# VH-VL binders against Rusticyanin (rus): the designs that were tried, part 15

Target 1, 147 residues: Rusticyanin (rus), of Acidithiobacillus ferridurans (p0c918)
Amino acid sequence: TWKEATLPQVKAMLEKDTGKVSGDTVTYSGKTVHVVAAAVLPGFPFPSFEVHDKKNPTLEIPAGATVDVTFINTNKGFGHSFDITKKGPPYAVMPVIDPIVAGTGFSPVPKDGKFGYTDFTWHPTAGTYYYVCQIPGHAATGMFGKI
Below, E stands for the ipSAE of ESMFold2; O stands for the ipSAE of OpenDDE; V2 stands for 0.75 times the mean of E and O plus 0.25 times the DockQ between their complexes.

## First folded at step 8 (VH-VL; framework fv_iratumumab)

Design i57 (from i53 with light chain Y30F; at its last look DockQ between E and O 0.47; V2 from the best seeds 0.00; counts 0 for: pae E 6.1 > 2)
Fold by OpenDDE, look of step 8:
Structure i57 (fold): chain C 147 residues (1-147), chain A 117 residues (1-117), chain B 107 residues (1-107)
Amino acid sequence: as target 1 above (147 residues)
Amino acid sequence: QVQLQQWGAGLLKPSETLSLTCAVYGGSFSGYYWSWIRQPPGKGLEWIGDIDHSGSTNYNPSLKSRVTISVDTSKNQFSLKLNSVTAADTAVYYCTRGDYFSGMDVWGQGSLVTVSS
Amino acid sequence: DIQMTQSPTSLSASVGDRVTITCRASQRIFRWLTWYQQKPEKAPKSLIYAASSLESGVPSRFSGSGSGTDFTLTISSLQPEDFATYYCQQYWSYPLTFGQGTRLEIK
């Protein structure tokens, strides 16, 4: 379910991420982790994910952890999704990824300076995963990351 | 097309209260932060404070004790009051609209306020 | 308070030049950074928001880059109308703060 948030609320949500950044990797530890990812448009036309202030970083999450995911769409007027799959790149314009978790759906940012966000919980088993935007063309142009 | 129009007294004596009002035309108050910025002659920009449609305010700590920002949603206006002015408060004052999607994308025309004995 | 430091404070350039202005935040501000252009006796004009998003109506010769603490404004080919003072501003945390400005003059 998508919700609306103000800028101050978005800022507060961004700070809830429990990961530690090193290079292009965000490392999480413990039994319960909180991943906060944002969809951003750092320059038309290609959007990307950001965790902390890293573009499409690799997320290192312990197997068996409870992962609370907050996904924030900060891209005004464009819909995005945050879907987890075992299918790695490359992705087609119309991606067929068979998501393990498709918890967000597609939603644009609301009007009048509001942001859209959603949250879900994931329990990963050992393995390699990817987070991907299923909006046509987005993953194909790089809107994805490795878990 | 959103426009801001501001007005208020431009000449004050020390210890008086600065009072400026900014009216918003062509847009909603909701979803934005509405700021007051000032710029002393020949100097840089200083943020004074802001307010949202609910009346929630944030003030620059350097001015907090003297500043009051208010909103009148029925008139689509927000105002600035600065008490106990001194020469140091001489500046061009701007009202602005801002958000993440545009920064401070709309500005008033500015109001020169001169504090002189 | 978050200190915003611009470099350089002033620079001279010629029409057609590539110009780069930098802004450093004293702490991480993610993408909550806006670049403004101000001409004499005029209100500032927003150029770039969210560090790298071009404001509507702004010429494509302007671009912004960076995230975290280090940001850059670039003018790919300077035009006569671009001589002005430029400011960066963070809106990550209160109080909102501006860089001290960069005055871009004609050589």
Scores: ipSAE 0.705, ipTM 0.888, lowest interface PAE 0.9, mean pLDDT 92
Fold by ESMFold2, look of step 8:
Structure i57 (fold): chain C 147 residues (1-147), chain A 117 residues (1-117), chain B 107 residues (1-107)
Amino acid sequence: as target 1 above (147 residues)
Amino acid sequence: QVQLQQWGAGLLKPSETLSLTCAVYGGSFSGYYWSWIRQPPGKGLEWIGDIDHSGSTNYNPSLKSRVTISVDTSKNQFSLKLNSVTAADTAVYYCTRGDYFSGMDVWGQGSLVTVSS
Amino acid sequence: DIQMTQSPTSLSASVGDRVTITCRASQRIFRWLTWYQQKPEKAPKSLIYAASSLESGVPSRFSGSGSGTDFTLTISSLQPEDFATYYCQQYWSYPLTFGQGTRLEIK
């Protein structure tokens, strides 16, 4: 379920995000949206998510949209996950975020110039969600964002 | 500490093939991109191309028809061939190491290649 | 191809001055930019990668900023050993490209 990408392929994926940035928010519109999230892009602090080159942004997604999510682990030496829950912060070192409504599970660690990525599709209902990394300690130190 | 040593012929005549080799010491070959950069005397830097440990290459389109970059993982070496040289190819040539999220963090000593008129 | 344009092409400054050098990309490169220092007869040396991350051993008087298309290298208190030519380089897309260079002279 995890696929491999070269660096040029990762860059091409990052360009496919359909959101618009306003401050620390990435806003999506239309009935189909593409969210591209990465773990710890160049110049960003460990541990963090990036969407549209913003650290841990709030994502505003239309209720009822089809959401195609691509998650890419760019963090050399570490695995990460991108998991969606209704359980908000704060998070413990070993976060308890069940039920997970959509997500990836733990990524492979980048190796030999290749980066793990995966896609999933999600159909949110109205409400507040969070995207969270389940690696111990990461959510507790800020690796999460609001949807 | 990773070190790069480069060698090859320094004086060529037009139409000859430029051939340089770069040896990698004190580090892993995998996990990095290995590049060739050139700098004409008194001028700026130009990226020629790169290669990874699997032999996958990327070339500057301006040179692609003439350039070949190769790797020999058993020797921890990579090489540059540039065919059909002219005086415009006179430059200092550098081999470099880069990782996925930075530029060229280790550089060879440079090789001046002069193409006579 | 992404063109990288540095400003100024050359400048003179005194020891202790704050110096800024700019680099502009012809299209968005996010933070995928490295600054190099090159002294005469030497290979370039990487100073800052990912627009703002200092390489190990680089003095803290050097800093980088910017994202997108506009980037700045700053030397907060110029030292005599800082006279050199400085290059920016994008590594967002192939072909990788360098700025034309900025020659820094100490008055």
Scores: ipSAE 0.093, ipTM 0.695, lowest interface PAE 6.1, mean pLDDT 88
ESMFold2 (binder alone), look of step 8: mean pLDDT 93; pTM 0.947

Design i58 (from i53 with light chain A50D; at its last look DockQ between E and O 0.50; V2 from the best seeds 0.00; counts 0 for: pae E 5.8 > 2)
Fold by ESMFold2, look of step 8:
Structure i58 (fold): chain C 147 residues (1-147), chain A 117 residues (1-117), chain B 107 residues (1-107)
Amino acid sequence: as target 1 above (147 residues)
Amino acid sequence: QVQLQQWGAGLLKPSETLSLTCAVYGGSFSGYYWSWIRQPPGKGLEWIGDIDHSGSTNYNPSLKSRVTISVDTSKNQFSLKLNSVTAADTAVYYCTRGDYFSGMDVWGQGSLVTVSS
Amino acid sequence: DIQMTQSPTSLSASVGDRVTITCRASQRIYRWLTWYQQKPEKAPKSLIYDASSLESGVPSRFSGSGSGTDFTLTISSLQPEDFATYYCQQYWSYPLTFGQGTRLEIK
């Protein structure tokens, strides 16, 4: 379910990401990792995901880890989703990424200084995955990343 | 679109209380932070504090013991009080509007406040 | 408190020059930074918000870049009306803080 956050609460959530940045990669370690993803943080291009202040980074996550994901939509005027699939790019305007192995569905649009967020837990097996926005046109224009 | 107009005391003696008011025209009061900024003559800018439409405030710790910001939503106004002034409080004071995407995008005309004895 | 350090504090340049001004935050502020222009006896004017987004009506010769701690304001071809003092300001965390300013003067 979607919860609502104020801007100070969003800023606090962004700081809870447990990854370590190197170039355009965010690397996680340990049995439990916390990934905090945002849709179009202030100052980032539309459409994009940001993790640890990086646009659409590659996420390196230990196989078998428990992955706690927080997804926050900060993009005024648009809903977004953060959905995990094994289907890689390129994506059509209407992306076909079923089955979705974990994800959020479409977020509410930010309203009156409040931002929608949700959490989910994911238990990946070894392999390559992608995180993708399912809003028409977003993945086709680059709103995705690799895991 | 939004305009800010400010007024208040211009000349004070040490230990008096500075009082300024800012009126908001042509826009929504909610959804923004309303701030006071000051600039001593020939010097840089200092954030004093802000308030939202609900009356929730944040203050610069350097001034917190002396500052009060308040809002009157029925008049679309917010105000600054700074007590126990000294010559160091001589500055141009600005009221401003800000949000989570723009910093201070609308500024009042400024009010020079001089403290002398 | 997050300290914002601008460099240079003052510079002289000619019309047509490319000018860069930097701003360094004492800790990570992501892209929560605004650049202001201030002329004598006037209120500051917002030029660029969120580190790189131009305010409406600001000429395209102004640009901003950076994320995290290091930020740059660039004027690609200096015009006579650009001689002013420039400030950066972070709004990531309270207290909100400004850089000390950069005076841009006619050479």
Scores: ipSAE 0.115, ipTM 0.701, lowest interface PAE 5.8, mean pLDDT 88
Fold by OpenDDE, look of step 8:
Structure i58 (fold): chain C 147 residues (1-147), chain A 117 residues (1-117), chain B 107 residues (1-107)
Amino acid sequence: as target 1 above (147 residues)
Amino acid sequence: QVQLQQWGAGLLKPSETLSLTCAVYGGSFSGYYWSWIRQPPGKGLEWIGDIDHSGSTNYNPSLKSRVTISVDTSKNQFSLKLNSVTAADTAVYYCTRGDYFSGMDVWGQGSLVTVSS
Amino acid sequence: DIQMTQSPTSLSASVGDRVTITCRASQRIYRWLTWYQQKPEKAPKSLIYDASSLESGVPSRFSGSGSGTDFTLTISSLQPEDFATYYCQQYWSYPLTFGQGTRLEIK
């Protein structure tokens, strides 16, 4: 479910990401990892994900790990989702994907000085995955990344 | 359209207390933080502090010991008090509205406060 | 405190020029950066928020980019009304801090 957070709370959540940045890749290690991703709008009309200020980075996560995901929507006025799928690009305007975990759904950023966020846990097996926004047009214009 | 209107004394002597008030028209305090900014003549901008509708305040550490920001939601006003002023406090003071999404989007007209003996 | 450093402190340009102003934060501030324009004896005006989002009513010749510590304000084609002082400001961490300003003068 979606929750609300203030900027200081968002700051605290962003700092919980356990990954290490190298180039366009965020690498995670250990049995339990925490991925913190934000939806941003760096340039209308094309939103993107950011992890450690990287735009749609590749996430390297060990197989068999417990992945705690925190997804924060910082995009004023627009809803977004963070869905994991085995289906890779390209994506249609109306994306047809088969999420392997329960979707986050979408929620616009609240207008009362707070941000929206949600949490879920994932247990990946070996393979290639993608994180995707299922809002129409977003993935088609680049709002997705590789896992 | 939200507008901010400021008023208060513009000429002070050293050791006196600066007092400014900002009134909000066309909007609510809820959902925003309300800041005071100052700008010495010919210099840059300095954040003094802010307050939200609940009265929660944040102050610049450089001024914290002398600054008090308060809110009167019944009047849609918030105020700044700065104690023990010196010449260094001479500046144009601005009240502003901000949110965590867009920075400070509405500004008052500014109030020149001059501290001189 | 987070220090915001603008470059250059001042520059001269002509109408029609492409102008670039940079702002560097002493630590990561993600996208919590606003660019302001200030004209003499006037209050600052917000131009760009969240590093790259254009405020309502601001001409499209203004644009912002960057995330993390390095940010850029660009005016694609300078207009007469654009000569002013510009400031960046972070709102990631208290105390809120501004860059020292960039004075854009007519050549």
Scores: ipSAE 0.480, ipTM 0.854, lowest interface PAE 1.4, mean pLDDT 92
ESMFold2 (binder alone), look of step 8: mean pLDDT 92; pTM 0.942

Design i59 (from i53 with heavy chain S30R; at its last look DockQ between E and O 0.41; V2 from the best seeds 0.00; counts 0 for: pae E 5.0 > 2)
Fold by OpenDDE, look of step 8:
Structure i59 (fold): chain C 147 residues (1-147), chain A 117 residues (1-117), chain B 107 residues (1-107)
Amino acid sequence: as target 1 above (147 residues)
Amino acid sequence: QVQLQQWGAGLLKPSETLSLTCAVYGGSFRGYYWSWIRQPPGKGLEWIGDIDHSGSTNYNPSLKSRVTISVDTSKNQFSLKLNSVTAADTAVYYCTRGDYFSGMDVWGQGSLVTVSS
Amino acid sequence: DIQMTQSPTSLSASVGDRVTITCRASQRIYRWLTWYQQKPEKAPKSLIYAASSLESGVPSRFSGSGSGTDFTLTISSLQPEDFATYYCQQYWSYPLTFGQGTRLEIK
């Protein structure tokens, strides 16, 4: 479920990502990986995911790995989700996807200087996946990435 | 709309204590950090420190030994004290409101503090 | 401390020009960066927060970009009221720090 964090806690969480950046790709290795993704608003009204300061990067994760995912909402006044699906783009304004791993959409970030975040674990098999925000219009305008 | 109003002595002699107060109108202390910034004449901006509604403070290490920031939530005010002032402390001092998302979005009108013998 | 370095320190431009100011952080600050505009004898005014988000009431000719260590403020078409000094500021870690400023003057 969703929890609150202070900036120092968010800093610590962001640094837990085990991936390595190369171009527009974040590559993970090992049996256990930690993906830290943030929902950001780089330009209204089009939010996006950021991993290692990369906008909606492709995530390369070994098949069979244990994937710990931390999703942080850094937006003011916007809710988001981080859902993994086999359905690729394009996405409708009202996305119809069947997430294999789904989180609960997050309400706007609290006004008391806190951030919202959630954690979950995923065990991917070989294949192509996508991470998507299921909030209406977000995926349709580009808030998604490839795994 | 939130507004900040500052007041305090503007002329000091060396070794005296700078004292400024900032009042918040149209909003609550909760959910924000409240900072003091200063700007020497013709120079850039320097962060002095901040405080939240709980009284938790952060100070610039360069000034920490001389700075005290306090809050009075009952009056919706926060204050700055800077001890042992020198000419180097001559500046326009600003109080500000900020959050961890948007930086400092509301500023006071500024208070010129001149330190001279 | 995180050092914020702006470039250029000053520049001259004409009304209608496209102007770009850069800010580099000595450490990774993600998108915890705000751009301010300051006019003489006035307090700074927030323009862009979270590196790219336009503050309320700020004209759309202002835009910000970047994440990590390199950031830019762009004015697509300079207006007379835009001549001022601009500062970047990180609020990722304490102590909060500002760039040294960029003075934008009329050519």
Scores: ipSAE 0.491, ipTM 0.850, lowest interface PAE 1.6, mean pLDDT 92
Fold by ESMFold2, look of step 8:
Order: C-alpha cells, then sequence, then structure tokens
Structure i59 (fold): chain C 147 residues (1-147), chain A 117 residues (1-117), chain B 107 residues (1-107)
C-alpha cells in the first residue's frame, strides 16, 4: 500500500505533523493527531528517523487518541520500515520486536525523483512503545525512538 | 564525473529570442533536475527555471511569460529560450544540475549573453 | 517568494581570521539551504548543502549551521584562496532564490 510522492509533495507532508517540539521530544495533544515520520532527511545521519525535524525523538501521544501516521522514505538507495512495538532497546542486528502493534513494512527505495510513503491509523492504549526500523542492523545502530 | 557544457548565441538585439543549449556528459539525465541560472554583470544570481527528464518544468514567475525550458533525453541535452529580450536580459547564463535533496552541485561554464540597444 | 538576506554585503579580513557570514530567510526553510562560493569570472561552486553538510573536496575550515530561518557560514581560519563572493540559496520552495551575496576581501 505504498504510494509515490514528488519532492514538493514530500515537503507538504512534512508540514502536516501536528506535534510541538520541546528538546528531543515531540508532544501531541487532542483527540486526533498526525505523526509524520521520515527516514534520513537531508542533513541527518544514516540510519535515523526524523519527526518534526528531530532525530529519533521521543513522541508523547495522549492515550486513546486516534493517531494518523504518515511514513516517508527519503533515503536514496535504501529501504526502511516504521514499526511500532512494546519491545524496547537494545536491539539485535535482526531485531526481535514481535508483536508488532502497528507499522508499515519495508518501503520501496526512492527512484526517478519519487519517494515512497504510506499511512496507517493507530489507537494506542496507555503505556510505552517504540518505533523501530526492521532493516537488519538499523535498530542495532540506533534507528528507533520512544513513544 | 558529470560535466555540463553550454553553447548558444552571445549577442542579441532587442525583441530577439535568447537560445542556449546545455549538454550533459559523464552521468545520468534521469533522477536529477536541470536548471538555468543567470547573473547580470556585477550582480547576484537569479533562478530562471528547471526541468526533469520527463519534460516537467518549473519557472520563475517573473519570467514565466517569456521562458521555455526543453529537454532532449536522447541527446542528454536541455535548452533555454527567452523571448522578447531587452537590455535587462544581459547576463551570464549558467546551466546546472541539482540532486533532489541538494542544491545545484554541477554548473556549466557560463555563457555571456549581451542584448544591444 | 522566500527572500534570502545576507549579512554583511562585504567584508575584509586577514589570513587566519575566523569569518562568519549570515543568511536569513523570510519564511521557514528548515535545513534546505546551500552555500556557494564564486570567484571572479567563474561559475559558482557548491560548498555546503542541507545547511551543514560539506560537499566532497571542500576544506574542513568551512562549516555551516542553522535551521529554520537563520543560517551561518563559517571559515575557521581564512586562507588566501578564500577570496570570493559567497551566496546562500534556499531550495525549499519555488521559485528558488539566492541571497544577494557577500564579497569577502582578503587583506
Amino acid sequence: as target 1 above (147 residues)
Amino acid sequence: QVQLQQWGAGLLKPSETLSLTCAVYGGSFRGYYWSWIRQPPGKGLEWIGDIDHSGSTNYNPSLKSRVTISVDTSKNQFSLKLNSVTAADTAVYYCTRGDYFSGMDVWGQGSLVTVSS
Amino acid sequence: DIQMTQSPTSLSASVGDRVTITCRASQRIYRWLTWYQQKPEKAPKSLIYAASSLESGVPSRFSGSGSGTDFTLTISSLQPEDFATYYCQQYWSYPLTFGQGTRLEIK
């Protein structure tokens, strides 16, 4: 269920994130929130996630909110995934994070000026979650964040 | 290593059409955007527009009514036409390559175009 | 249109000095900014993209910083070959726009 976006469309999607930045935390409020995550935006290290222009931030989301997630792979030459789990770090090279609560599966790589993206909706219960890339080695080298 | 080489007429009279061509050597045409930039003598840089391999263009609104950028992928070339020139169009014109997440990383040698009175 | 304003318009400095040049965008451009160096009679050369990423082959004395609207190019120890005009350019939204340039003269 991957769609393709041009660069202007990617930029428009990045602006849709509804969080507020405080340090290395992005805080969301309200009944419906929109999280926009990217893999390796320009100027950020490989491998990493970015939400609201922050590397691997902690996301604070109200319990019971409807969470609309958009994930965009902006990393030329690589696929990535954005998968939510209750299993925290540290992670092995082949991460053991089942059960996956919500997520994307592996993205296409960017090609011909187009970038893969997908959306999903998630209804979190109270608790701690992590977002993790399942590409071998990525989570082990830091491609994850806390929710 | 990618290189851009550009050519075209350097001296024009008012109302003529400026026409420049840029050839791409040593690299792929697909996967990049291809731009024209101009710089009046002693002044700053102005983006004219860009094009991709599919022929999709973006133009500076200040020039849009007079400018056409075209691509010939079979020759790895792209071109600039600017209609109805005046002395204000006198400048060095550059062709450039841009990466999707970078600015313009490869530049042509420049072409001075002079519009006489 | 996003206006890019550079400061100063020109400056003189000695070999070995630390030099800073600033660029301000009229709207948020996040990190989507490139710095160029242009020597007389030559095409511009890309130095730094994405506000802070050094192009290959650019000396490490060059650095860039900033995000959002305020950006800085720094030359940590000025060399004679750094005499040039420097431009910032945003590539966040069309039309792409350049700063007016900063002419650096080495004493």
Scores: ipSAE 0.202, ipTM 0.741, lowest interface PAE 5.0, mean pLDDT 88
ESMFold2 (binder alone), look of step 8: mean pLDDT 93; pTM 0.948

Design i60 (from i53 with heavy chain S102E G103A; at its last look DockQ between E and O 0.82; V2 from the best seeds 0.00; counts 0 for: pae E 6.0 > 2)
Fold by ESMFold2, look of step 8:
Structure i60 (fold): chain C 147 residues (1-147), chain A 117 residues (1-117), chain B 107 residues (1-107)
Amino acid sequence: as target 1 above (147 residues)
Amino acid sequence: QVQLQQWGAGLLKPSETLSLTCAVYGGSFSGYYWSWIRQPPGKGLEWIGDIDHSGSTNYNPSLKSRVTISVDTSKNQFSLKLNSVTAADTAVYYCTRGDYFEAMDVWGQGSLVTVSS
Amino acid sequence: DIQMTQSPTSLSASVGDRVTITCRASQRIYRWLTWYQQKPEKAPKSLIYAASSLESGVPSRFSGSGSGTDFTLTISSLQPEDFATYYCQQYWSYPLTFGQGTRLEIK
């Protein structure tokens, strides 16, 4: 269910993130939260996720919230995924992560100035989760974060 | 190494149309944004607009009613037309290449366009 | 439209000095900012993109910092070839806009 966006549309999506930044943490509040994650925005290292302009931040989300996630791949030459799991680091180069509780699957590679994006909704229970990229080598080299 | 070479008439009378062309050498046209920037003598830089290889354009609202940017992919060229010029349009005009990671990483040599009073 | 305001408008410095130039955006542009160097009668040259990423071939004495609305270009040990005018430029939203420039002169 991947859609395409122009760069201006990507920028508009990035503005929709409802979190508040403190250090390396993005904190969300309310009954409905919107998390906008990108793969390797300009100026960020490969491989990484960015949420609210922070590299691989810890996300603090209220238990029982409705979490609307938008994931955008801005990394030329690579596909990525944004998948949520209870399995913490470290990760293998060829990750087999089970269970994946919510996520996107693999994105298209950006082409001709267009970027793939998709949305999903997640209803977390209390606990610790991680978001990871399942492209071989990416999570093993740091493409993940904590929730 | 990508290089941009630009040309066009440098002296205009009021009400004429400014017309400039930029040729792209040593690089791909696709996957980039191609822009026109101007700089009045002794002053700062102003973005005019951009175009991609498919012909999709964005223009500065201050100039939109008078500006047309077009592309000829078969020649690896893009062009600027600015209608109804006045002395206020006197500037050095630059063509540029940009990527979504960077704004404008390659610049043409510049073309001075003078509009006589 | 996003206004970009540079400070100072001009400054004088000596070879070897540390120089800092600032740029402020009228609204949040995150990290979508490029610094340019322009010498007289030459086209601008990109130095730093994404607020802090150094362009290829640019000396490491140049650095950029900032995100959101406030940005800084630093030259750690000024060299003779660094005397020029410097511009910041946002590429967060259309229309793309430049700062008014900072002229760096020999003291």
Scores: ipSAE 0.210, ipTM 0.739, lowest interface PAE 4.8, mean pLDDT 88
Fold by OpenDDE, look of step 10:
Structure i60 (fold): chain C 147 residues (1-147), chain A 117 residues (1-117), chain B 107 residues (1-107)
Amino acid sequence: as target 1 above (147 residues)
Amino acid sequence: QVQLQQWGAGLLKPSETLSLTCAVYGGSFSGYYWSWIRQPPGKGLEWIGDIDHSGSTNYNPSLKSRVTISVDTSKNQFSLKLNSVTAADTAVYYCTRGDYFEAMDVWGQGSLVTVSS
Amino acid sequence: DIQMTQSPTSLSASVGDRVTITCRASQRIYRWLTWYQQKPEKAPKSLIYAASSLESGVPSRFSGSGSGTDFTLTISSLQPEDFATYYCQQYWSYPLTFGQGTRLEIK
C-alpha cells in the first residue's frame, strides 16, 4: 500500500539506491540491491521514470538477487504506477501487461508537500524484464525501462 | 499573483533584536516553505531559515542560536527575529516563498536593516 | 554544508554575446538547483529551477543544464536587460546555500 513521505524523506529515499550509473545504465551488484524509482522528478520530462537521476535507465540486476524496490510519485497533478513485466515495448495506450510481482497500483498525487511511495521486494530469475507505468498513454509515450 | 509585503525596524544598535514580518497576499501557506534570506551590502545571498504552514522550522546553523522564525496563519504572516545583532547582521533581508520543486519563486521587496552604534 | 562555487566571479560581455556561467556543488544535489537574476536594489528573480526548467515569463534565451555537481546557465544572445548578478542555489539539503554570484557587466 501507499505511504506518505515529506520531501526530505523523499530525498533520503532517493539516496538509498545502491546502483551505479554508467551512461544510460544503472548497474547493481551483490545479493541484496535497492532500486529507488521516482515518477517525473523535477526537471525531467513527462512522463518518465527516474532511477539514480537518469530517465528510464536500463537496470542491470544480478539474477537471484533480492531486490527491494521503492517507488515514489513526485509528479504534481498525476498518478503513476511501477509494474514489472516480461512484456517489452511497444506498449498500447491502454497497456495490457501481466505484472510478475504484486503491482504498486496507481499512486496518489502529491499534495501539500506530501508524496506517495510504496515498497516491495522482487526476486528476479535470469532474463529480461521491464518496468512500466500502466497509466493510460504513459508507457506508450515512453514511461518504461528495461531490466 | 502571490505577493509578499514585508516590514520592520531598519535601524538597530548592537545587542538589540531584529524583528521583521512578511505578509502573504493572494495565496495560502499550505504547500510551500517560507524563507528569510539576507544580503549584506555588496555581497551575496545567505539563507537564514524557513518555516512551513505547520510551524516546522529549519535554520542555518550559523545563525540557529539567534534566529526564530514563526508563522501566524490567521494573519497569513510569518516573522523573523534575530537576537544580539552586530554590525555583521547589517543587510537587506528578504522574505520568500519556496515551492518544494521550484525553489524560491516569490520574493518580498526587501528590508534594509542597519546595525550601528 | 553544501558549497556552491560559481565561475566566473565576474565577466564583461556585449549585447548579442553568448554567455555561460557555471556552478559546482561540493556534493551531489541531483537537479535541485535554481538560478537567480538580481539587478541593483532589487530582489532576486528566479530564472531556472530544477537545473533546466525555465521559470514562467523568462525569455527563452536563458537555459540551464547539468545534473549532480556541475551546472551551467547560458544566455544565448545577451540583451541589455540581462546585465545583472546571477546566483545559483541548491535546495537539495539544509542549509540551503547560494553560489557567491557572478556579476555580468557590459563591456
Scores: ipSAE 0.721, ipTM 0.904, lowest interface PAE 0.8, mean pLDDT 94
ESMFold2 (binder alone), look of step 8: mean pLDDT 92; pTM 0.944
OpenDDE, look of step 8: ipSAE 0.429; ipTM 0.825
ESMFold2, look of step 10: ipSAE 0.119; ipTM 0.714
ESMFold2 (binder alone), look of step 10: mean pLDDT 92; pTM 0.942

